# VHH binders against Gluconolactonase (gnl), part 2

Target 1, 316 residues: Gluconolactonase (gnl), of Zymomonas mobilis subsp. mobilis (q01578)
Amino acid sequence: NGSTIGKITKFSPRLDAILDVSTPIEVIASDIQWSEGPVWVKNGNFLLFSDPPANIMRKWTPDAGVSIFLKPSGHAEPIPAGQFREPGSNGMKVGPDGKIWVADSGTRAIMKVDPVTRQRSVVVDNYKGKRFNSPNDLFFSKSGAVYFTDPPYGLTNLDESDIKEMNYNGVFRLSPDGRLDLIEAGLSRPNGLALSPDETKLYVSNSDRASPNIWVYSLDSNGLPTSRTLLRNFRKEYFDQGLAGLPDGMNIDKQGNLFASAPGGIYIFAPDGECLGLISGNPGQPLSNCCFGEKGQTLFISASHNVVRVRTKTFG

## First folded at step 1 (VHH)

Design e26a (framework vhh_5c3l_4)
Fold by ESMFold2-Fast, scan of step 1:
Structure e26a (fold): chain B 316 residues (1-316), chain A 125 residues (1-125)
Amino acid sequence: as target 1 above (316 residues)
Amino acid sequence: QVQLQESGGGLVQPGGSLRLSCAASGFTFSSYAMSWVRQAPGKGLEVVSDISGSGGSTTYADSVKGRFTISRDNAKNTLYLQMNSLKPEDTAVYYCVKEYEVTTDSGWTYEFDYRGPGTQVTVSS
């Protein structure tokens, strides 16, 4: 597109191995209602991204620009009046089977989509007989287990939704053999998540303005959490500095650097927890999620009504 | 016509307690989440506490957790904030807010268009 937004801020010289401060933040898509859940599909060399309020999943390539991949992306039409705030797809990852795995807000399920045929199937839609709230994001282990979050954001009135069956907003782990574990029930707004490359840590965002936290869970050999520590609290950034966004989506590079949405943009954390830098949009513009794509060194970022890309020195 | 009227503010010594009330009218009170928001002199707005329409879910800012309790009486269309162990840094104008989620330039957030006139809380001797 040739237009750019925002800026990159360096907090530590350790950022220099990951990203140049002068790197442009390039706009590649515009006129999106709310961009979310970008994923790079290697088999076709294209980006997919969600627009959950619009119930559309869009596709982008450098030569063809933006097109519709799935409409509806989530809930089948017609959408029941007054029940859904976000009827569409949200977070996405390419699974070990080459399918696009979707946190499907409107279907209230983890779904699979064939990237060639566009056929959909339900993976899981309930825990012990109760329907999920509205799955938001997911992340795969190397063994093929999938971790996912289930906040109420897709549902009208959130926690007070007439169709909400669970009394909590959960974080779940689905094993390759089909075993579903509830691994955290105490977060108010679980949102984005990522595994460290050695899979000893699970990062989880809580997008509640009263508790805008990114947590780090220590995992045992079975991939289950044993303890957690606070990576960072963003109340100062949100309330005192008035920065846009809340802890939302995230992704991780091969070296274990975390790229996490929070008030002000995408924060870059080293594996030891040091904050190295910040990728910001224009004033007031939240950056909600990100993924690595192309040859592994391009970071795609969902940025409100835009999707942008940033060239990095690291590999995702 | 949505109306919110706060009361219960005043001067209190550190360690003291106050109970704020908000009388609501002009909407179906039990159908909406409500919050208490404060503004200290020279500072921005801080959401202190939120409560769901049913009263079944509450949140608190870290600065007030364990000291403040939000509650509601849907039969009386009244929101409450019980403030214990008050500190000088709690000095602020406290507002009762009817919230709704909207898509904005900042993403999904709550609007503060329906806000009461506020009640002053001063914590000093």
Scores: ipSAE 0.000, ipTM 0.183, lowest interface PAE 16.0, mean pLDDT 88

Design e26c (framework vhh_nb_b201)
Fold by ESMFold2-Fast, scan of step 1:
Structure e26c (fold): chain B 316 residues (1-316), chain A 124 residues (1-124)
Amino acid sequence: as target 1 above (316 residues)
Amino acid sequence: QVQLQESGGGLVQAGGSLRLSCAASGSIFSSYDMGWYRQAPGKEREFVATIYSGGSTYYADSVKGRFTISRDNAKNTVYLQMNSLKPEDTAVYYCVKEYEVTTDSGWTYEFDYWGQGTQVTVSS
């Protein structure tokens, strides 16, 4: 019945143009093993979200609540014993073709899903003959290039997985013409990512407790990185304050404000890098990813065993 | 900035062989990861082979056992030896300098052009 969780904390008066601190954080879904990768599908007016450990993709509407959209969402059943920690789908975006593009942990690929027929097809499953680890999240450029991360989280034993073929955990760019570039191999746990609206910046989360960072990469006119700077290190929030979660999923509004998962919840950063506020769940509850939906002013957040929504003043 | 020039394409009958060459303009060629991609008419570009700066190689499943990638660092050249060619191998073949990988202590990315491509046509 209209249950709410957590709180919104203001760090800067600049938050007031984006979000009201009195806005309720409403629970819209419960009993999920691990909620991830929410995406709003405009041509059906529904939310999709992943449950990677359960190998299920779920659908939500305000009228019908939660239903199963795909089961299995990732790896075909039966799942090979001892090889997968997260066999399901993870991060998702609606592509320029109107298909749901999926970072598919269990098939170890970027997949397309037809939102009407639910038919799946592989977009890319390898880089130079080596299979991806377990793609986690993705983000489109206006030209139709897709950036995606490939940490080992879907694989049993992570970096020590028997089926891991790459010696690194990569960040990739797939061009519309099919060209695949490895753009970063030096991150230990690349996870969420987002492009600024002018596409001069790529934000990338690193979900490693030893280096819990959000990085900002400067991009050239070809969408390729030229340098990076640290947006924020969350070591103190994680270790000293004991806050739940690690840098994870993210999304960006039309003004360039970044909404990024990190220890304590979803942090809101202005385009200049100032941290404006924090959306938190209950104590000990990680908020792992987010997307804008409905008429563009609703932020949906994956919140551990829950999915929640927050009404914003900004447009995604 | 690197400029890439492919050569060695042409017409060949099924079962035949061709050797493609890609010459890179000066610079630190020995530090580059070099690759070959191809694009058939009306199709997306697809990966063919790569050779890393350290000499290790990787191949697409469709060409394993038939194609061999190699390099001559003294001549700033990468090669693709194509054996047992099939009509399905008909495509424009592109040489590409793969981008330098970054590190956590500091990061820079070197962007280079794809080559202009060389046409390979395999007749049945």
Scores: ipSAE 0.000, ipTM 0.122, lowest interface PAE 19.1, mean pLDDT 87

Design f27c (framework vhh_nb_b201)
Fold by ESMFold2-Fast, scan of step 1:
Structure f27c (fold): chain B 316 residues (1-316), chain A 125 residues (1-125)
Amino acid sequence: as target 1 above (316 residues)
Amino acid sequence: QVQLQESGGGLVQAGGSLRLSCAASGRTFSSYAMGWYRQAPGKEREFVATITSGGSTYYADSVKGRFTISRDNAKNTVYLQMNSLKPEDTAVYYCAADYWGDEYSYLEPDEYDYWGQGTQVTVSS
């Protein structure tokens, strides 16, 4: 009836509590330039997703299909020539205020968008007077703190961009009282991130082909990192196996299972770090990010020119 | 949010010793790089010493071998042990705190987020 892509691969019998290998990967949206940052808006029952290179944010419902939600989604027109690779919105989460919080690549800021009026406002656009590079993804703590990544992907020459003000690519924590902490400056391409449900761990992907890693940071009681360990290096999958994608977006279920974009698709890791399975697109198709939606069990995945849906047995 | 309170300053004779303490309010102390800076009348604040979250220490050439910086994460306190004090060490001493990740351990004075009110050190001949 609807078209499907890819396949689900089982690495551990522990996957059976989360996902059946026979579950279809259903195409719900097509003809997207680059799908990214899906978020389910529970108040209204719709999906939003970004198209950062196109500078468009799109909306999807089962009944109406795809429509434009914001155009432009990030940088105002006209876009300065030669300065932006990705002028649009990227990662998104619904905040505790019911607003859509946006890692806005082209505005170089964390933004808020009212889901009803579509008015936008700046949350934060600098650290110590220096403009962010191009925020990419964000994740909320239960207390309302927001963690976000700031790689150079929105900027035309990346680290060599003429408008880049920081000499690093950071991971930041913004507390509810407005305090902004730089929590990691040593990653080359910080991208997706997620908190464990007990908030003792922060997962961060590095989407550099020279260092294609997913890191796990141990957090103190104030949500700040004290140490890190490597969850997985994907150099073999990228270079030796030729699999599409790099460590990118991620999300987590209520049991602490991590759903993380990496070469080959969305990998599913148990809280102990065991890799349980893989959701793959068609050969050569990157799966860049994901979110839970509908009644909490549906996983939506940004899949290059597509957005797809997978019905799981877990809750996000 | 971190608040810093210095103590231990005072009047001391040349060749004497003082130990400065800086108490931090906040529960993120172990994640901060901590520094000591000083300012004499009519001069800019100058670097004295820093200690990273990982425990690495750095000193200004003028104090190296005489001053020792240390931290006690259980007490949320950073210390500056000052030995063989000279009249030229007379200044208001400030502690400073900033967060830096695993790999980076030293920040320039203008990069610290939090500063104390200062404590006066006077060294007489």
Scores: ipSAE 0.000, ipTM 0.100, lowest interface PAE 20.2, mean pLDDT 87

Design f27d (framework vhh_8ghr_2)
Fold by ESMFold2-Fast, scan of step 1:
Parts: structure tokens; sequence; C-alpha cells
Structure f27d (fold): chain B 316 residues (1-316), chain A 127 residues (1-127)
């Protein structure tokens, strides 16, 4: 319909190689309960996105608009009373096998979905015999290893959930041979993550208002963290400026520019850590996650009750 | 401009009923949002009387109002309600609508932790 929201703010002239501040933020989907985990399916030329509290996965094309792809998207119905806050799918990526890999909060697992048959299978649902909390997002290495986060957001009462088996909220790495490593257990609310193109860095968001941080982990040749540094703390944006959202989903372009959800919208960071700009929704509207799609230059953003797109000059 | 607009306040006799409404203007609530009703009477601190998750899946009430007040949400109208029954003189206060976009059911929010506030509506319970 040509409706647009928000604005783009430039913090550095380095943004001009990535995005023009006059670029419209186009609304492509509306009336979503909570949009999350967008993924572009190249072989079908369509967008999938999650609605975790609604337990629905939706599909979008420019020609047909929005339709239901999977219902339920996560936990099988009926949902057990009082156990799940978010029974649905959340973050998604197309795996090296062409399947949709899903951080499935309600099934408490990393799942695969066949994009043609829509059949599902469990990849991994436990670490050393203990069930995951509620996987939230995931990111692939070039070798086919998958990194994923396991905060308690899918579970009623979060850390105090009656069904929570782990005494931490983890970040994991699953190698192609099936080896599962716990790579971080000290974050309160691990959420979005992304790997640098050279795979020397792993970015991880922490969506805790008490410590609203994006961390950068240095990785060894085996893809395991050796150290971490703080990319940015968003406490001032959240509390002093009253900006909507907390550090959430993220994605990265081929040049290593990070596009990260945080209070106020999607922040753009250069590989050296400089903050270049901000894509914002309407006042009070969180922008929770993003992915590149179409011919690699379109950024799709989950924006609360909306999904929006922004044409960039970069390739994801 | 982001605004919460309260309505429905007024004068009512003890034992009467009143319904307060809170409409969001300039934004729509996320499914993770919590809407609370906070009251303040002269000489008293702020009291959170009722809280609801925007999806309607979770409600909580202060002990002083349990069984008498009911909080509800109408997502299609972007409006939250507080139904107040069996009103007492002690319920006399200015009632504020407050919103938190990242409601955490693990953590009980104090009044100063809400992101957005309305201007308040006066409820007077007297004969």
Amino acid sequence: as target 1 above (316 residues)
Amino acid sequence: EVQLVESGGGLVQPGGSLRLSCAASGFTFSSYAYIGWVRRAPGKGEELVARISWSGGSTSYADSVKGRFTISADISKNTAYLQMNSLRVEDTAVYYCAADYWGDEYSYLEPDEYDYWGQGTLVTVSS
C-alpha cells in the first residue's frame, strides 16, 4: 500500500556506503501479535517469520502478501496449561541442507523444517541429558556448525519455571559431527547472535534490562571462544532516553557490518565497532530482529506488530 | 507523540462500581507489553493495584483489591480496562495507566519501572 514507518539516523558518514538516510522503511506485513526471526528462503523466493506467542510461522511474498506457513509453529497443540509463555518458533536460518533450521521455544529444541513438505524433525533438544530452556536464535558457520542461544523466554516464570532443567541460560555450538559444546553459561538473557564473515568473532546480545549488552567473543580455529569484549551497553538508551526494546536479534553483511536490535531500533556497527547509524520504527515500537533477502540487498526487520523492509547498498 | 489516555473516573458512592479505560495513542502495544494501574492518594505512596500482560495471559492484583477489581485488555481497540466493584472510601485516589514493553513475569515491577504513563484520572468514593 506504500505505507512507511520510522526514520534512519546517521551517526557517521561511513553509513553512506551501506544505507541512505532517505530510504523508506516499508511496511510489508501488519496485525502480527509479535514478529520475530525473519529468514529469506532463496530457493522459493519468500520470507518466513515467526510469531512466538501466537505459535504461528508466516510466509510473505510481494505478489501474494502474508499467509500461514505453519500452525502450530512450535509446541504441539494443546499447549500444557501454565508451562509456556512462548510456545512457537523464534529465530530461523536456512541450513546447508536447504532445510529451515528453527530455534523452537515451545518444543525446547533446534528443529529442522522441510520448506516443501513442512515436515519437522528434532536436531538437538538436550545438553548432557538436560532439556534446553527455550532456544531463541541461531547462526551457521561456513563449515555447517550452528551457534544458538537458550534463554528461558518460552517458559512461564522464566528462571523459576517448574520445567527448567538447567541452572543457567546458555550459548551453544553444535558441530556438523554432532558434538555439542556449551560456550557461555554466564549471561542472564542470551538472545541474538551472529558470526563475523571471517569467523574470528561471535556477537551475542543479552536482553536483560539490568545488563543490556552486546558482547563480542574472540574465537579460536575450532570456533570456540577464548575471550570477550563489550561492544556496547544500552542502559542509557533504555532508561534515560526511554527507547523501546532490548538487545535482541541481529544479522551481519558480507563486509562484516553488524545490524543489531537494541533500544531504539536496529543499530549498524562497522567491523571495528564504530556505531554508524540507527533504523527506528514508530515511537514506542521495538525492532526485534532482521535478515537479508531478495537479491541479498534487502533488509527485512521484525517490528512488533509489523514486518518492514529497507533497501540497502550492502549484501547480506 | 506517545500517550496513554485514561477515562472513566468520577464520583461514586461506597459499594458502587466504575470502569476505567486506558487507550494508547501514537503507538500499539507489543504482545510482551504489560499494562498496570497505579493509584496515588494524598499522604500515601504509589500502589500498583492491577497488572495484565497485553496478550491477556497473565494478571496480578494488590491484596487490597483482589476479588473486587478486574483488569482486562481489548487488543483490537488498543485499550486496557480496570473494572472496579464494591468500591470503598479507601479506594479514593488518582488512578494512572502505565505501560512496560518488556514485562518480566519473573520480576514484579515497582511503579517507577514503567516506560510510559498517562496523566491520571480521579476516582472519589464518598456519599
Scores: ipSAE 0.000, ipTM 0.234, lowest interface PAE 14.3, mean pLDDT 88

Design f28b (framework vhh_8emy_2)
Fold by ESMFold2-Fast, scan of step 1:
Structure f28b (fold): chain B 316 residues (1-316), chain A 124 residues (1-124)
Amino acid sequence: as target 1 above (316 residues)
Amino acid sequence: QVQLQESGGGLVQPGSSLRLSCAASGFTFSSYGMHWVRQAPGKGPEWVSSISSSGSYINYATSVKGRFSISRDNPSKTLYLQMNSLRPEDSAVYYCARDWEYGSDTYLDAFDIRGQGTQVTVSS
């Protein structure tokens, strides 16, 4: 052991409060078809992560390594022929009820999973009678509202899928009382999202190579967007620099630093929007999502066929 | 149909030069970054070099920097690797790869490798 990959690049001395450039990027899991949606389960001291194309959710601990947590993780077997590209679970968060809330690509729903019994239940699977495309990621407000994205990535032929019911790819907010709001319908490939700690801003990535953007939405007191501004366009990184990946998953620390998947790896942005640094895998290796875990300072990153760990100086 | 066809390999002596070519078809070549990846017998794939879609940004593995040069010709849809001062440790099958397309079904090695590769053998 002691396998490491990639490198950390410093763009600003402000990175020094968050991460040392000499910090190793440790490989903790391998042989995954496509790693995604890591979540730390504090009440069990373990990591869960998704493998959406394989329809498997895996568990990791330092002592036991990797094991299967749910198989299937998303769509029940047998999977209907020709309908699903990613039948499995994707993004995950521990909800205020202690359950694992899952953006379930194959079930086309936000699901809950009991971390002890592994029993599943549907939270929401439609908006005004039309089934979701394939929910991808989610993020909780302190009030218990959940924001989530619904791109077509789980469906065969994406926007041209025979089973797609919505004419858009949405961003939704589900309030604790069950009210579901469509808060953005104009993004081509909404993917990762995160709330600022003061909940005045919602970050949303768009993983479309034609508009590889991370947007910042200003939220009113009800958690609804009033306007948006561009945090960053990654066209130069993707097309001119040839860096791997597109804006994907993200997470945020308690000080409001954003850790966002984009071409080249996980970018670290200060609350004011300054880009402080970059965590990269091997050349050509997308880093798709991340979460904080262990004592709150460890950043886990889904990295294609790998899951990696980086010890930071900040708390998630 | 996306196709990548490598050529230009061969058996050469240490210190020799070779120029590899990759002919691309079935996609808008000028919109993708491209890579050269090699695989030696009994080893995993090793990234060698990359070039951005415009040609403005070029990167090399430390093991080949100063000896290899990547280039592209977007009008002819061709990627090149000029290999100078070849060493026995450069012996491998060389593949060209399109940068990974997000939302595709490809999850192997983070590179979209489609061709059979071209064998380079550096030996006395």
Scores: ipSAE 0.000, ipTM 0.197, lowest interface PAE 12.7, mean pLDDT 89

Design f28f (framework vhh_7zox_3)
Fold by ESMFold2-Fast, scan of step 1:
Structure f28f (fold): chain B 316 residues (1-316), chain A 123 residues (1-123)
Amino acid sequence: as target 1 above (316 residues)
Amino acid sequence: DVQLVESGGGLVQPGGSLRLSCVASGFTFSSYAMGWVRQAPGKGLEWVSDISSGGSTGYADSVKGRFAISRDNAKNTLYLQMNRLKPEDTAVYYCARDWEYGSDTYLDAFDIAGQGTQVTVSS
């Protein structure tokens, strides 16, 4: 079998119901420029993951290993000179229609991909006539509404990009009937997000080193935020401890445990906010995002130039 | 295009001091976090220090209390004041713009566009 990296650190005995500290972190893919947005496609039993700087979406199965799924994955080639840092696909989720829904940084849109035909279509590419910056991640409600983030990371010069049309970096909600709501405009670098299983909470990461926060928003019956509280600030981990990464992608299990990228790796938070443990890569290796797959118990993690898997005791 | 021009390196005795400078052009300097990374002979890149657009600073444990990073946005210049230098500080020092400002690529977050400046600490 393949190599292993990193380690699992236990902060609370409550971790024992989720993950053993001796569980290997297995490398399943290597030589990726920047791994991101893993998603498990249960109807085909395969993993998809993005490489946004490379403009490639790759597929992995345990039997066949890694292959190219889409190239280009995001922006059509040739890429306009000097306009994009990350022209590719980024975060992904399987939608209620069985299609792969893609936060497409280079196309600057939420896209839909047929997992069989590989045909792409635009879901939404603007808010009130202004093009999105570079959508980064997305998360579905049970009703089929999709929440997504729109930081400037795909664009050259970020907030100072010549093609950026919005004066903010937003968090949006697209309802099944097509209504698009801007639900947060005050975050500097909105990135990963996840809904609690009861959908009363929306978690949103802010990957700004000056404000490296994971926020938790209280949602009303319409899925709209009414208030927020800070789950955790990672300034200490980033600046004082020099740990790799910033708050980035996240996912949630059926019990409401949050698995969130932050400086040092993937942090595991109980529904009450207690931090239970940490999955780390090698020293200096950021772990940017994660998803559950393989009958819901395997956690796949995008880990810089690698994709890794960790067998858990929980179900995503 | 992005240009970073490092200067201020040289030969110094253990316990001595050097001040490195980096003149930036081709981007809005004040909007980016900036940093210093170094490469010792036969070793990989090591992050030394960074400073956010807002002025918040970070330091590697190996240099805390000895080095001080600062910036002058009016001059598009980044500085590294290096005090109480040790032989193990011998390296080429590179000025770096944060490649993914606020991103998840902490150790790879720095865009090295310059040729660096050599610091040699020996008696």
Scores: ipSAE 0.000, ipTM 0.188, lowest interface PAE 13.0, mean pLDDT 88

Design f29a (framework vhh_5c3l_4)
Fold by ESMFold2-Fast, scan of step 1:
Structure f29a (fold): chain B 316 residues (1-316), chain A 124 residues (1-124)
Amino acid sequence: as target 1 above (316 residues)
Amino acid sequence: QVQLQESGGGLVQPGGSLRLSCAASGFTFSSYEMSWVRQAPGKGLEVVSDISYSGGSTTYADSVKGRFTISRDNAKNTLYLQMNSLKPEDTAVYYCAKDLYEGDWYSSDYFDYRGPGTQVTVSS
């Protein structure tokens, strides 16, 4: 027993292997300022999610509901006046070391958090002596390399921030040996990202309303991009159809189906690029990010003031 | 037929300025992101600057930020690059490029379409 929102729209019969259109979109958390970066923590069987403007990381279990996991989640209190729009944690993934790796907007770093002790440490906070803008999301390769985005969203006035040191908004790759590569500097608002299961492709969202794109990069054997193609431009959905949200977070199932935030909700793309379906919130409600949990079948979605779950037929 | 035609290149002394223009035709210019890309002698393509379809968002390579300004006039189907404080390392053929439908990110096929280029030489 619980509230449901939105609807699931089928664009292709290929959706039937992934998700039924009659599946309820169940509200599991509410009264969140802005939900983001959900991650399922297998050791402990719980969901964590960020509230970046509130500087809180919350925990959810089916039995106990929502509780505070970290407060502050990002920047230490007190927050300097006029410098941060989003002082909190944002995107998260469980790393190969079993720790929670965090794109920490307010600390302006990739952090890791022990899920038991809640102790945190800095992984990387700069590129060639310049501090990151505000890391937003991250994704692990099987070898333990981590890809992450660094848009200015955590900073007041974005690109015009007084504390911004980089003159670009980057996409980075951190190798297990500590090598940090800037792999893309030309995107205006890099946001969500995901690797295909065979790691030949990196998907990257650009959340700029003037260029609302999801890109797919071809990767070489070293995990570095060699080319890119446009998966989809969402200008029509945003401007012509007036749909809520911009290309934001994403995740991928074991079959290579991409679940990507864009105007209108979470779009489901097959590995060949065909758009199969759409998970929508209520009219005007952005769906910003997602992760798989509960033995890999449940899709958790950050949905503005809510977090919701959808039972799928696929595994993340 | 998509066409892009650059102009405004030439020889200039270090510290000088040039303004490049790109006339676009054969597509709805105001619906596409546009880029300036350059290729120095013996080197690969470098993305210099990108501009959104509306002109509201711009990006620059670290090598040119603070010195170069990209702009567009959608009513005239024209892209511009204002280049100030030019350095010898800015010597390259500069290409106007219609941003990606499909292509290679760091090769000559990176963009959906590019123009024939305009030579910029910075030398004393």
Scores: ipSAE 0.000, ipTM 0.124, lowest interface PAE 18.7, mean pLDDT 88

Design f29e (framework vhh_7d4b_2)
Fold by ESMFold2-Fast, scan of step 1:
Structure f29e (fold): chain B 316 residues (1-316), chain A 124 residues (1-124)
Amino acid sequence: as target 1 above (316 residues)
Amino acid sequence: QVQLVESGGGVVQPGRSLRLSCAASGFTFSSYAMGWYRQAPGKQRELVASISGSGGSTNYADSVKGRFTISRDNSKNTMYLQMNSLKPEDTAVYYCAKDLYEGDWYSSDYFDYWGQGTQVTVSS
């Protein structure tokens, strides 16, 4: 149908090396209940994206459009009454083993899916004997360590869920040798995350309207945080400007530019923290997450009931 | 079972006031942000006002700021919209909406609402 949404806003001339303001934001998928966790599968040249409330994972190609990849994508049917808000898959990344690694809200685990056979297996579902809340997003280091967030969004009543075993909402690091570290327990709603290309920094969003922050953690040589600083607080955008969304998913290009969901759309931050521009949906439309795909320059964005693409000048 | 029941609508002349109520049941009321949305004929639903679960934060559409006041009574599981200085442009069906996630807002066509709405007509 070739429809477009939204607009691109330039805050700095530094945006010109990354994206033209006249670039169309093209709708490639519609009629999604809540689009999330897009990932490009290079070995096959297709996009996967989650619909966590619908418990469906969908596939998109330019020539065939949208089809179902996994149904159910997360929790097995029938879903236990009153226990889950989002039974489906959420954030996804292609792992070093070529499998699709999934933050699986309904299974309450990091899962991996074979992109050919569609067979699923559990990677990790607990920390020191306590089940995760509902893993939301994940990001790989070059060495194969995976960082992931564990907010309560998949669970009915969130922090007050009767099946919640942990008294915190964590950020974790799983080493290739199987070591699991809790690296942050003090965030109210940890959501999206990304590593800088040199892996000295971990970005983490907090999707709480009372504390709508994107944090930057300094990492030591073992990939563990030593300190954090605030990248940006979005209270003014959310409350004063009434912009849709909260800090959510994110991704990073090879030059270290951060593409981060926040109130108003996908914000583009340079490695030094300067905000360069904003990709917005239609008024009232949150843009929740993004990934690079195709030949590495196309940015795919989950946009509420839509998935959209934007052709950039940078490589993811 | 989640239920939201709107009341307080009616027909009024321009410049008059109305107070809408939303009675909520089937969920922990104080744990969710709530909002009032409206839909005029031929238009999409728009968020008019929102309030945090605690009631400590409120937000308003520019078209109603200074005229409408949102409030909630968590002890009664009830949310209110006080509408002052009503204009013909305020004519719409008003819907009580529960945020699907505390602190998060989806588009007006995605969040939970369970009532039939309440009609507000401002005409002379």
Scores: ipSAE 0.000, ipTM 0.200, lowest interface PAE 13.3, mean pLDDT 89

